VHH binders against q9xw16. Designs and how they scored, part 25

Target 1, 132 residues: q9xw16
Amino acid sequence: MSGWNAYIDTMTAAAPSIKRCAIVGAADGSVWARTEADNVFKASEEELKTFVALFNDVTQVPAKGADIEGVHYVVPRTEESLIFGKKENTGFFAVKTKSAVLIAVYEGPNEVAAQVRKAVESMQTYLNNAGY

## First folded at step 1 (VHH)

Design o44 (framework vhh_4orz_3)
Fold by ESMFold2-Fast, scan of step 1:
Structure o44 (fold): chain B 132 residues (1-132), chain A 119 residues (1-119)
Amino acid sequence: as target 1 above (132 residues)
Amino acid sequence: EVQLVESGGGLVQAGGSLRLFCAASGFTVSDNYMAWLRQAPGKRREWVALIYTGGSTDYADSVKDRFTISRDNAKNTVSLQMNSLKPEDTAIYFCAKLYYGSGEYFDYWGQGTQVTVSS
């Protein structure tokens, strides 16, 4: 268990609708921690490099969408450090900190999406305050 | 030109049903995320139902199991079947499509259709 897995556990405990989650390096998409076993986060290194590069200009993302775990998501809008996407009953929230990108994939109706977003943004705030 | 025209609203007794229709022009509903939103007197607009491009649906907890959103791709329309209506469902109902630009979640809101549920 790495130290970073504790943050994965914290996010999934805060929002049970999170099915898979990862913390990756903002510069290169390298995986620092991810959910494993029955909830393994399956994105390839190539996909994650492409994904984190989206944060270089989030305004371009709604026109093209985003790919996570081989699934193409529609991205309705972005904010400075937030990309979120939706495909049917699945979705994701991804937030950028100083040195990391947090990605949480969830399943469920849009009401549970608000809980997932809150969990991810709370962790973003914590990590930014911790210098990451 | 993009247009959304809602219809089907009216006055109904509590426990009754209504079906709302949204006629779209200038775009194809099956290519877009489509939603029904409502605005009650003195309150902000809230979403109640969503249909995805693949045909899956989501509902706000307040209307789950009572409302059903559907689309007719041939007629380019979106419908909302509302059952077991309650006085708190009284609102102007709007249909909207997801905006692919920047900063906006929904665009091309219609003029709305009034639903009034009497006690």
Scores: ipSAE 0.000, ipTM 0.136, lowest interface PAE 14.5, mean pLDDT 81

Design o45 (framework vhh_4orz_3)
Fold by ESMFold2-Fast, scan of step 1:
Structure o45 (fold): chain B 132 residues (1-132), chain A 119 residues (1-119)
Amino acid sequence: as target 1 above (132 residues)
Amino acid sequence: EVQLVESGGGLVQAGGSLRLFCAASGFTVSDNYMAWLRQAPGKRREWVALIYTGGSTDYADSVKDRFTISRDNAKNTVSLQMNSLKPEDTAIYFCATEIYSSGWYFDYWGQGTQVTVSS
């Protein structure tokens, strides 16, 4: 178990439409915490290492898309420390902090996406201010 | 006004080919990713082909190696070359894009063009 699971719980409480999420190391994609059991976040270590490396130059991501849990997502655009993708009724938001990357996968309509983005960005701000 | 107008659909026999066109107005196709989606009778819409702003492409498994999406920046059009057509390709085909959205999946659609594949 990890104390980082408290942050997972905070994000899912703020946006109940998050189906699976994780907090991983920005340098190597190592998992610090993730949703478990019926909501287990299933990305492999190799996939996560590849994914966090995308933050080295986010401007290249829209041309390639991104893979999470074996699903290829369209990434229409990126922001300085934000990668988000969509595939029909499912999507993700991933944000980079000083030392971590937060990934949240959700399912639902556009109103749900906005709620999930807000929860992830709020946690990003909190962790950056906490020195992570 | 943002508009997408599809054309090129029709009736074709199995094994045949069709080329669909999407004429865009009110925005530039090279500034946005563009997609072709389809809706078969009694089914939900599904995407079949996508071209990213950088020119790379993706295809649904059901059409991979048979369909080719391309973009003509000078004419502000996107096309879909469909080869080796099968009866299960029968659907209304839509051109779609995302413009000025907050990350939502395709916020602009055309009215579609009907493709019917007979045996």
Scores: ipSAE 0.000, ipTM 0.168, lowest interface PAE 12.4, mean pLDDT 81

Design o46 (framework vhh_4orz_3)
Fold by ESMFold2-Fast, scan of step 1:
Structure o46 (fold): chain B 132 residues (1-132), chain A 119 residues (1-119)
Amino acid sequence: as target 1 above (132 residues)
Amino acid sequence: EVQLVESGGGLVQAGGSLRLFCAASGFTVSDNYMAWLRQAPGKRREWVALIYTGGSTDYADSVKDRFTISRDNAKNTVSLQMNSLKPEDTAIYFCAADTLYGSYPFDYWGQGTQVTVSS
């Protein structure tokens, strides 16, 4: 994990409603950093490879939904570099940078989603500016 | 009370520039997703520019490299700089906010401001 784990810590500190998160390679879904132990992000390598490929054409995602950690999420809409989903009281935000995809899974009502999205988009901006 | 009020529209010749402003009250623009959308006569509304809570921006292909969205947190405003305007940019331009964090469509809209580009 080395230095990349610091960015995970920054996002979870900014949005305590994040239950699990990861930073993965945009090309292949390889894990650069993720939450561990009691809040381990446990998506498989196959699932992550499939997930990052969704950013090749986000307009198709609302029709199909998205799978993270074996959970199928309804995706109400997408933006060019953003996929977000909902299932019951859980949700996620995923954003693409130049070379990474950041995924944050949270639990709670729509009101907590605000803080999570802000944390993820702030990190997206930082990493893009850093060339990632 | 949440309000969005647009200004800056008008008549401009093709190749010209306009800057649109959106003044927000009742909420903070930096805490919300903000957008500019447009509607040409007889057509559906389409998005043209987005600014995210983190400050990142996205643009529709039709306006990329010509339009720039920005925000002024101190003034609580969002602006759209429109350069190299074309007759097909003629539309009513709306400022919109997504305060429900992934709701569809945007949950707050301004009244719109008319932009007319003559050939």
Scores: ipSAE 0.000, ipTM 0.142, lowest interface PAE 12.7, mean pLDDT 82

Design o47 (framework vhh_4orz_3)
Fold by ESMFold2-Fast, scan of step 1:
Structure o47 (fold): chain B 132 residues (1-132), chain A 119 residues (1-119)
Amino acid sequence: as target 1 above (132 residues)
Amino acid sequence: EVQLVESGGGLVQAGGSLRLFCAASGFTVSDNYMAWLRQAPGKRREWVALIYTGGSTDYADSVKDRFTISRDNAKNTVSLQMNSLKPEDTAIYFCARVEYSGYDLPDYWGQGTQVTVSS
């Protein structure tokens, strides 16, 4: 939905180290909103469908890793409704709400990871409280 | 040879303040994520405060706005300023070195320092 772009803007304002992000449907990985133009989030619908299915059993993810935008990330561990990964200077945080999965890809040294996680978890809380 | 030594714990009345110190040796605190954890009687260890290599910080909701984590790069120390202490803050407090990938799985931590808050 076009209105969903406001939530993308809120997340990126909260953590400027987010390079690309998206809000997708938890059931099918359909894109509701994503960063555009110079920061376009490029994951295919097929890749996103596979990715959101990982939330059906997050305990299996560290053994296999996760693919986002054609990049294979090492997933060191998972938490309830949280998957995060790292590959060299790139990383991501993904959280599941009732109806959505929020994915934020960042680039930079390790110190930016905390800000990105906080932004994504804050939006997760907001959307859950809003019934999404 | 990595070592972390906590100090500054003690007995304090509710509403009081206390500052904990962590002296690190064998590595540089500014090159690592550093954390304070605590363990109350009969409870699991929980994260209290975290300072990242870049200097940003995170806090558990239970201590937010009351506790402040900081580091002194020249002295290679990390400190925790604890204000408005409550009886439920009574715990052994641990300083820990953390890898990026292990937010609740520290590489190394010290022996801890006891904090007791009386009503």
Scores: ipSAE 0.000, ipTM 0.124, lowest interface PAE 14.2, mean pLDDT 81

Design o48 (framework vhh_4orz_3)
Fold by ESMFold2-Fast, scan of step 1:
Structure o48 (fold): chain B 132 residues (1-132), chain A 119 residues (1-119)
Amino acid sequence: as target 1 above (132 residues)
Amino acid sequence: EVQLVESGGGLVQAGGSLRLFCAASGFTVSDNYMAWLRQAPGKRREWVALIYTGGSTDYADSVKDRFTISRDNAKNTVSLQMNSLKPEDTAIYFCAKEGYLSSWPFDYWGQGTQVTVSS
């Protein structure tokens, strides 16, 4: 299905605190879909290629942090398929599936972080079950 | 300027409880992302508990439902309540503050506090 935008819509509906998000290829960081217009996800191709490569060895990420949309985030720890970061009132959750990486940036109180994480993990499960 | 001093470690029997304290100076704990990390002999440092600026918390799977991180804004301290301790929890525990762009994700000071859990 060429309607990868439907997955973006599903994530943002599940967690309205998501400000911007994208679905990118796990191998190369190529953008499959992203939020557009007033909430466009602005990461460069070079930044996304660097970011998805972090999933090749997530244990190295807490030492260096991660960059998304030109913002450097502190990454306190990683799980096998999950990287999350914080920078003041801004944060992100990124999860890897078989073929994709889902990235969701949120802004606001940390109380919304759990909601964003659940939305991203639910989509990860759905896409893995769909063979992606 | 920033300094963190850990205390409260000791020897405890498996199944027991222990509370660690972190005294902060040079900054306000409620304005920062604070964490507890640990390092066992011969192993890498790992993160176990985190408290965000807004007060929400997160935990490593290995300690979830057993450990609780909290802060006391009046005393400018962060604590870690450790329940149902296991021998594999034996480690030096470090208190950490959020890092800077050009450094490690967390800053920490001192030798940490040793926790030893006997079988």
Scores: ipSAE 0.000, ipTM 0.119, lowest interface PAE 17.5, mean pLDDT 80

Design o49 (framework vhh_4orz_3)
Fold by ESMFold2-Fast, scan of step 1:
Structure o49 (fold): chain B 132 residues (1-132), chain A 119 residues (1-119)
Amino acid sequence: as target 1 above (132 residues)
Amino acid sequence: EVQLVESGGGLVQAGGSLRLFCAASGFTVSDNYMAWLRQAPGKRREWVALIYTGGSTDYADSVKDRFTISRDNAKNTVSLQMNSLKPEDTAIYFCAAYPEWLGSYFDYWGQGTQVTVSS
């Protein structure tokens, strides 16, 4: 996808520790843009539909965890528009905007996680202000 | 200070059993996601067992039906019962906590306990 790919590029430039990421529709999990080639985001259509539905009631997520790219992540807590998970030295941040969900998978220690969260939340703010 | 101290590791023969313990201080295990992870030489850490705050459990496919995670709220401990051990289970085993109340993005890790399964 033209246009939305620029947002992927902006996010990965802001946090180089992002290994894979995607922007998907909040209502259905349809992929608007994702990293490709050596950094391809591999979540299936069914997995993404299931994942975005978690934002309908984030309070249920910590009891079950979340699956992304066939990997089960522990979700220690959630915020109203934020789900994040961890598995060993890998993790993800997912944020919901008005019409999209941004998902970023990263590898690295806690200072890397903080950088990734900042990049994802900055993009969330930008897209919300743009009406998305 | 938050501390996790693992114990119970050792040398066992293939097919044997071992029970690992994780003693927690500075927080309550029932209020946290508690996990056992392992790291074999030259490999990344991988999770093997998880107990959620609500008490449900999950296991990696490689250990499902052989390992059981449980917690003892009175003793503030988490244990891992390992049955039918295989040489491939040889690793240092770590206890990790995901403390929900602190809003933290980091895991609390213990020092680890070595498990060696001989053929």
Scores: ipSAE 0.005, ipTM 0.164, lowest interface PAE 11.8, mean pLDDT 81

Design o5 (framework vhh_4orz_3)
Fold by OpenDDE, second read of step 2:
Structure o5 (fold): chain B 132 residues (1-132), chain A 120 residues (1-120)
Amino acid sequence: as target 1 above (132 residues)
Amino acid sequence: EVQLVESGGGLVQAGGSLRLFCAASGFTFSSYAMAWLRQAPGKRREWVALIYSGGSTDYADSVKDRFTISRDNAKNTVSLQMNSLKPEDTAIYFCAAGTPYPPPGEYDYWGQGTQVTVSS
């Protein structure tokens, strides 16, 4: 297991609602690690390239929404290094580090969103402190 | 002091239209998701529409494609355009505010409501 795979496992285990995760390059959307096996993160690198580019101007994202794994999510709001979206009982949180974007896709009611956010932001802080 | 004040309710015939307004004050409006909920006599309060702080919207299936929620952050207002109204849309309509990802029924602030009556 690569070092990045360990971070995927950590995020996935942070909350039962988190189903799939990915760590991708912030510059180009290249996949560094992703959930595999029974719940594979299925976004293509082309899609991820488009997704990570959203962080270049997060203020426009709520008007457009965001696509992950071929699913279109509404984006309630954004922060400088945070994009999150929802679709019915699913959603995602994506945070940007110095060099990466961490993505967590979750299933559940809106109440679980806070826990999912905490998970990805904790990892964000850790990786930022580590220089990534 | 936080205040949400609804207006625009009234009596309308089936197939008609109404536009509800909600004026907000006393909190950072642009940071909140705004919602419309409704309660008919003898029924539970139900969620109708939501507009997030960033402008994205969501609707209950029962009103989708008929109702449109919008907001004006400069005026601290949220509106609900209701088209193709049905008798079953009759209810007191409430404006509510919640931070930024509120589940149905979980809102920080509420208006007093405005009556909407749709006659057959």
Scores: ipSAE 0.005, ipTM 0.224, lowest interface PAE 11.1, mean pLDDT 90
Fold by ESMFold2-Fast, scan of step 1:
Structure o5 (fold): chain B 132 residues (1-132), chain A 120 residues (1-120)
Amino acid sequence: as target 1 above (132 residues)
Amino acid sequence: EVQLVESGGGLVQAGGSLRLFCAASGFTFSSYAMAWLRQAPGKRREWVALIYSGGSTDYADSVKDRFTISRDNAKNTVSLQMNSLKPEDTAIYFCAAGTPYPPPGEYDYWGQGTQVTVSS
C-alpha cells in the first residue's frame, strides 16, 4: 500500500459505515488516496476541484449544497473546517486540514453519522498535528 | 547533488533486531516525507513505513508493531528500527523522499538500498 492508503484503512476500521472515502489535496482536489474496488470513490477531477474550493468560504455552502460522486447533497450547515451533507439514507463528512481534505461517504441512520464524524475529525486532528 | 545513502543492513537471526539509517543531502530535508520500501528477491517493491515532515508515522500491516520509523531533522537522517525480525523480512531496503504525498511508486529521490538478510 501507499502511505496515505493506511489512513483510509484507519478511518474505515474506526467507522465501518463509511462506504467510500478519499484524501485529496486542499489546493487542487488531487487524489492522494481513495477507497478502491467494490468501494471505489468515483468523484471526477472537476468535481473535486469544485468541492475543495468550497472551503474557501464555507458559509455559502448551505445555500448551494455540494456535489460528490455526481450526487447532490443538501448541506444543512457548516463549521469552519467541516462540510457535511445528507441525501436520504446517504451522507458525507468532509474536513479540511492545512494541506488536505478528507471526504467520507457513509450509509445508515443518524447513529452511524456520529461515528463517521468522530473518525474523520480524529484523523483531521492527527494530520494537523503532523503538519498537514 | 541530491543523495540518500542507506546503512545498517546485514545478516541477523530470526527474532533479532537491526537499525537502518538513511543520510540525506542536497535538498530541504525537513520539508519532505521520508519512507522506507523493500524489495524481496523476485518480488515488487513494497512500502514499509512513512514519516511525514511533521513527525507523524504510518506503517504497512506486515510490519506494524515490529518496526519504528523516526527522523532527525538536525542531522538530515531517517532511521528504521526493526524488531522481531522474520525470514520473510529479507529484502533490499530503500530510503525514499517525497513532498508531502509522494505519488504511488513516484518518490522524488531514492537511495541505492541496503541488504537485510534474516536467517532462521
Scores: ipSAE 0.000, ipTM 0.147, lowest interface PAE 11.6, mean pLDDT 83

Design o50 (framework vhh_4orz_3)
Fold by ESMFold2-Fast, scan of step 1:
Structure o50 (fold): chain B 132 residues (1-132), chain A 119 residues (1-119)
Amino acid sequence: as target 1 above (132 residues)
Amino acid sequence: EVQLVESGGGLVQAGGSLRLFCAASGFTVSDNYMAWLRQAPGKRREWVALIYTGGSTDYADSVKDRFTISRDNAKNTVSLQMNSLKPEDTAIYFCATPYYDLSGYSDYWGQGTQVTVSS
């Protein structure tokens, strides 16, 4: 119930500029854990299914951008297991592990984007090493 | 050093047209997303238009069918054609490229170019 929520808490503590985040299944976008209440991650089941499918061919994402929580983000480039986007002073980082996708939405100046990416990639490494 | 330099702003009457230019150096526009943003006095910056790496474009609802973003890869420039200008379009216009990675590369903002639309 709360196992995966501990990882959400860890990422948020490491990068306080994360406004909302989630851990979802890589195969179907099913939510394993997400921020709640005033920080609720609002993506629909259909949107998440569409989003995680982007990792099947990340090379196509820069041409079209990506949608998270009904917001269309510019995606300047991708790496095999990393999609990130920008819209004004809002952005996200999403990384794929063996069985999960971690999504963190942040708001703030450019210095906080680097902090958020570091937190998300650290968690990606941890979960991959743990077999997830 | 990455530099973006905007030009082409000025004073026009409502219904008029302007074309803004953004010259990039130390940076290749065809390899990156390029956006135009604007900021009116006392308001937050808002995005206006963007051109994706593949050449497709998007526009804010307030400027659809009036503004056109394009790029010239040979000249390494991005332009914004603004038609049917309204007083509400009065703002400083900036060109920008999104943050890339942990290296500290950010949205590259020039000084902007002032557009003033009189009634």
Scores: ipSAE 0.005, ipTM 0.218, lowest interface PAE 10.7, mean pLDDT 81

Design o51 (framework vhh_4orz_3)
Fold by ESMFold2-Fast, scan of step 1:
Structure o51 (fold): chain B 132 residues (1-132), chain A 119 residues (1-119)
Amino acid sequence: as target 1 above (132 residues)
Amino acid sequence: EVQLVESGGGLVQAGGSLRLFCAASGFTVSDNYMAWLRQAPGKRREWVALIYTGGSTDYADSVKDRFTISRDNAKNTVSLQMNSLKPEDTAIYFCARDQYGLYYGMDVWGQGTQVTVSS
């Protein structure tokens, strides 16, 4: 077992509003770990490859939005290593580390979005410190 | 005390236009991210427009190219120009201050103004 599934479990425990999440390779979008079964993260390999390429120039993303699991999200703004989107009561946060991109899809009102962002950014910091 | 007060809502026919205003007191709109959100009958509140401190703007896909958010720094107001209105735009419209510019972390809300679009 690679142990990457433990990071998925840690993120979902930290923010219960996360419905699905994944850790993917920053270079190619290859899945390292994702939520499974009733909470399976459904993005295709083609979609993930397209998505991680957005981090090559995050400045262009707000004009186009982003697609995750076949759902088009409005991306109101980006930060250097952060892309996030919203669609009514659903949304996502995606952060880039040296080698990975963490994607968390959540459901709930805007009041819970800050909790999800904190969980994702905490994991980003941890993985960067671990050399990933 | 910080507060936001909306005005400009009303009844309009499909294809018409309305302009909503949001008057801020106790803080400066140009120093903050400001948003418009709406809540349609039987639905949850959704974000429609955001204006950043630098003056750039973003819109939800459902209102893009029809709505325009702007601010008047001298009057300390934010406005939403709504064109080509559709019955689906019927909602209570809220002005809010967004602490993070991510349309979450709203810490100041207006009371809302009703917009009704009839066919």
Scores: ipSAE 0.000, ipTM 0.136, lowest interface PAE 12.2, mean pLDDT 84

Design o52 (framework vhh_4orz_3)
Fold by ESMFold2-Fast, scan of step 1:
Structure o52 (fold): chain B 132 residues (1-132), chain A 119 residues (1-119)
Amino acid sequence: as target 1 above (132 residues)
Amino acid sequence: EVQLVESGGGLVQAGGSLRLFCAASGFTVSDNYMAWLRQAPGKRREWVALIYTGGSTDYADSVKDRFTISRDNAKNTVSLQMNSLKPEDTAIYFCAASGYYEPLTFDYWGQGTQVTVSS
């Protein structure tokens, strides 16, 4: 087993359309776990710090979009603890827990987006219940 | 009674090194997943290093290649070697233990040891 990487594996198994994902600290964007090897999640420290700060006021995000791994995503809307974006055939879901932000980047049409969202939200619930 | 006691913190200059120790009593460290977490001023606790029951290790990207977690089963201790310290590493460092089957639910926590890195 591999600590925080076990949660990465769980999300990826639940939604195979997830190409890259990470679990990062909500306060500073520090990476706790991420996909590795051919699927490495490569967002910079500065980008992640900027990204997690978006959760301070998610209502501002749709006007500007969001950047992940140097890719600018259109954010159509947000929910209290959820930011999602789309760029052509690529998208992401990010959810905030008490102390973490989960980010999953996927590829595929809108029908696979629902599976990715479900996987990320299930993990959000689990981590909140675990005190994270 | 289960206890974890941290030591080894202190003031160090940027670029320096510190070694933190966690002494466990009331349970065996090799039977548990052991972790070091930290809490910077005004922030929530975050995980930085983990050692599994089998002895393999994992690290947060912010400390990877700079920090090393190790375990001494005979002394029932866990250590964190911190190299190339940065002001951003300033935090209270906590030792934590989780049960056999739930590696990221921390059941036992120490009081913490303060690490301050001057610029």
Scores: ipSAE 0.000, ipTM 0.075, lowest interface PAE 21.5, mean pLDDT 81

Design o6 (framework vhh_4orz_3)
Fold by ESMFold2-Fast, scan of step 1:
Structure o6 (fold): chain B 132 residues (1-132), chain A 120 residues (1-120)
Amino acid sequence: as target 1 above (132 residues)
Amino acid sequence: EVQLVESGGGLVQAGGSLRLFCAASGFTFSSYAMAWLRQAPGKRREWVALIYSGGSTDYADSVKDRFTISRDNAKNTVSLQMNSLKPEDTAIYFCAAKTGYYSLPSYDYWGQGTQVTVSS
């Protein structure tokens, strides 16, 4: 969806340390929008379907970790609508709205992670208020 | 109508300092968060510093403790004091404005940029 590309641009402008990101359907993991070209978000349809299903029971995730783009991330803990993980100098934040899941993969230290989290949570609030 | 105009860029030697200014007009400046972003040749635009309408500040890790952002609401100006400059700070520096935490987390207005070149 071309319309949804504006939200990808918005998130990457707010947190330039986001290397790759996507907005996907919460029910099925279908891609609404993602970063492309040199920053292409590479997850398959099957991987995304599995990933969004993690939000059905986030308490199970710390024991297993999470896979994004074929990379296994350690998930130290989860919150109600938030899964986040770390692997060396890279990490991700994923948040669930009524209809969507936002996934942002970043690179950098804890200060950078805080900015990325702020950007995805801001977008989560906006989309929930807009009915998505 | 809305305008952001940057100034203060130039050529400086490594270890030197520069102060950038951004003059804003056409919107209620005091209600907006103001930011500085930069873009080096062949790279994507990178966020550098942010000052909220309430005065609190955030910095990218790469510039923390070297750069200081400040604002003057009476003059509708935001500034960036850049100390201990490094060659990797060479970029075009942009001023940007945004409002509303629960709106899209993007910038509403952008300046045209000012060039900063740091020689070794």
Scores: ipSAE 0.000, ipTM 0.101, lowest interface PAE 16.1, mean pLDDT 82

Design o7 (framework vhh_4orz_3)
Fold by ESMFold2-Fast, scan of step 1:
Structure o7 (fold): chain B 132 residues (1-132), chain A 118 residues (1-118)
Amino acid sequence: as target 1 above (132 residues)
Amino acid sequence: EVQLVESGGGLVQAGGSLRLFCAASGFTFSSYAMAWLRQAPGKRREWVALIYSGGSTDYADSVKDRFTISRDNAKNTVSLQMNSLKPEDTAIYFCATGVRYGSSWDYWGQGTQVTVSS
């Protein structure tokens, strides 16, 4: 695999509990790569445009939550470049780089969440170092 | 139509406890997640506790193991038991319900003041 899909494969290999994920443009939410077929990431570009705009003021997000794939997640807190959400036994981690936002949706307990966060943050570091 | 009315706030000494109540009306209470958020003076509103329609719960790290959220679907009430209170817990506490459509809390109450003295 080549292009941005290689990075999707890297993240899902590092954390097998990622159910679906995507790499999108930070400015507009345009999809650069996402999981497809049986594990397709189902968010529309309009929803993603709204989602990436949350990084312009992360302090407002815990009061409102966030929507991914038509599912409303509670966001307990944010960090400068990290939004994460919870809904029952599912959740997501989203991180912003200079020009991209990486989103990973997972299912499972806190052990699984920690592994997913590590995979997403490792990719964030790599892409920032590569100038993205 | 939809109303959320908080009560139970007050002044308490550090290490003390308070129980907050939220009476909900105007919607099918049992079908919605309920949350408690708080806003301290000069700070942003933050989420502290959530209870899903199915009964599972989540807590912010700052209140984990000290606060307990519960609901009574027969009475349309959500409660927050706050133990081991700290001065940093001083805030107006709001009851809220999640939105089925969109990216924001659909409804908020007016809030109840909690003041924790050192």
Scores: ipSAE 0.000, ipTM 0.116, lowest interface PAE 17.6, mean pLDDT 81

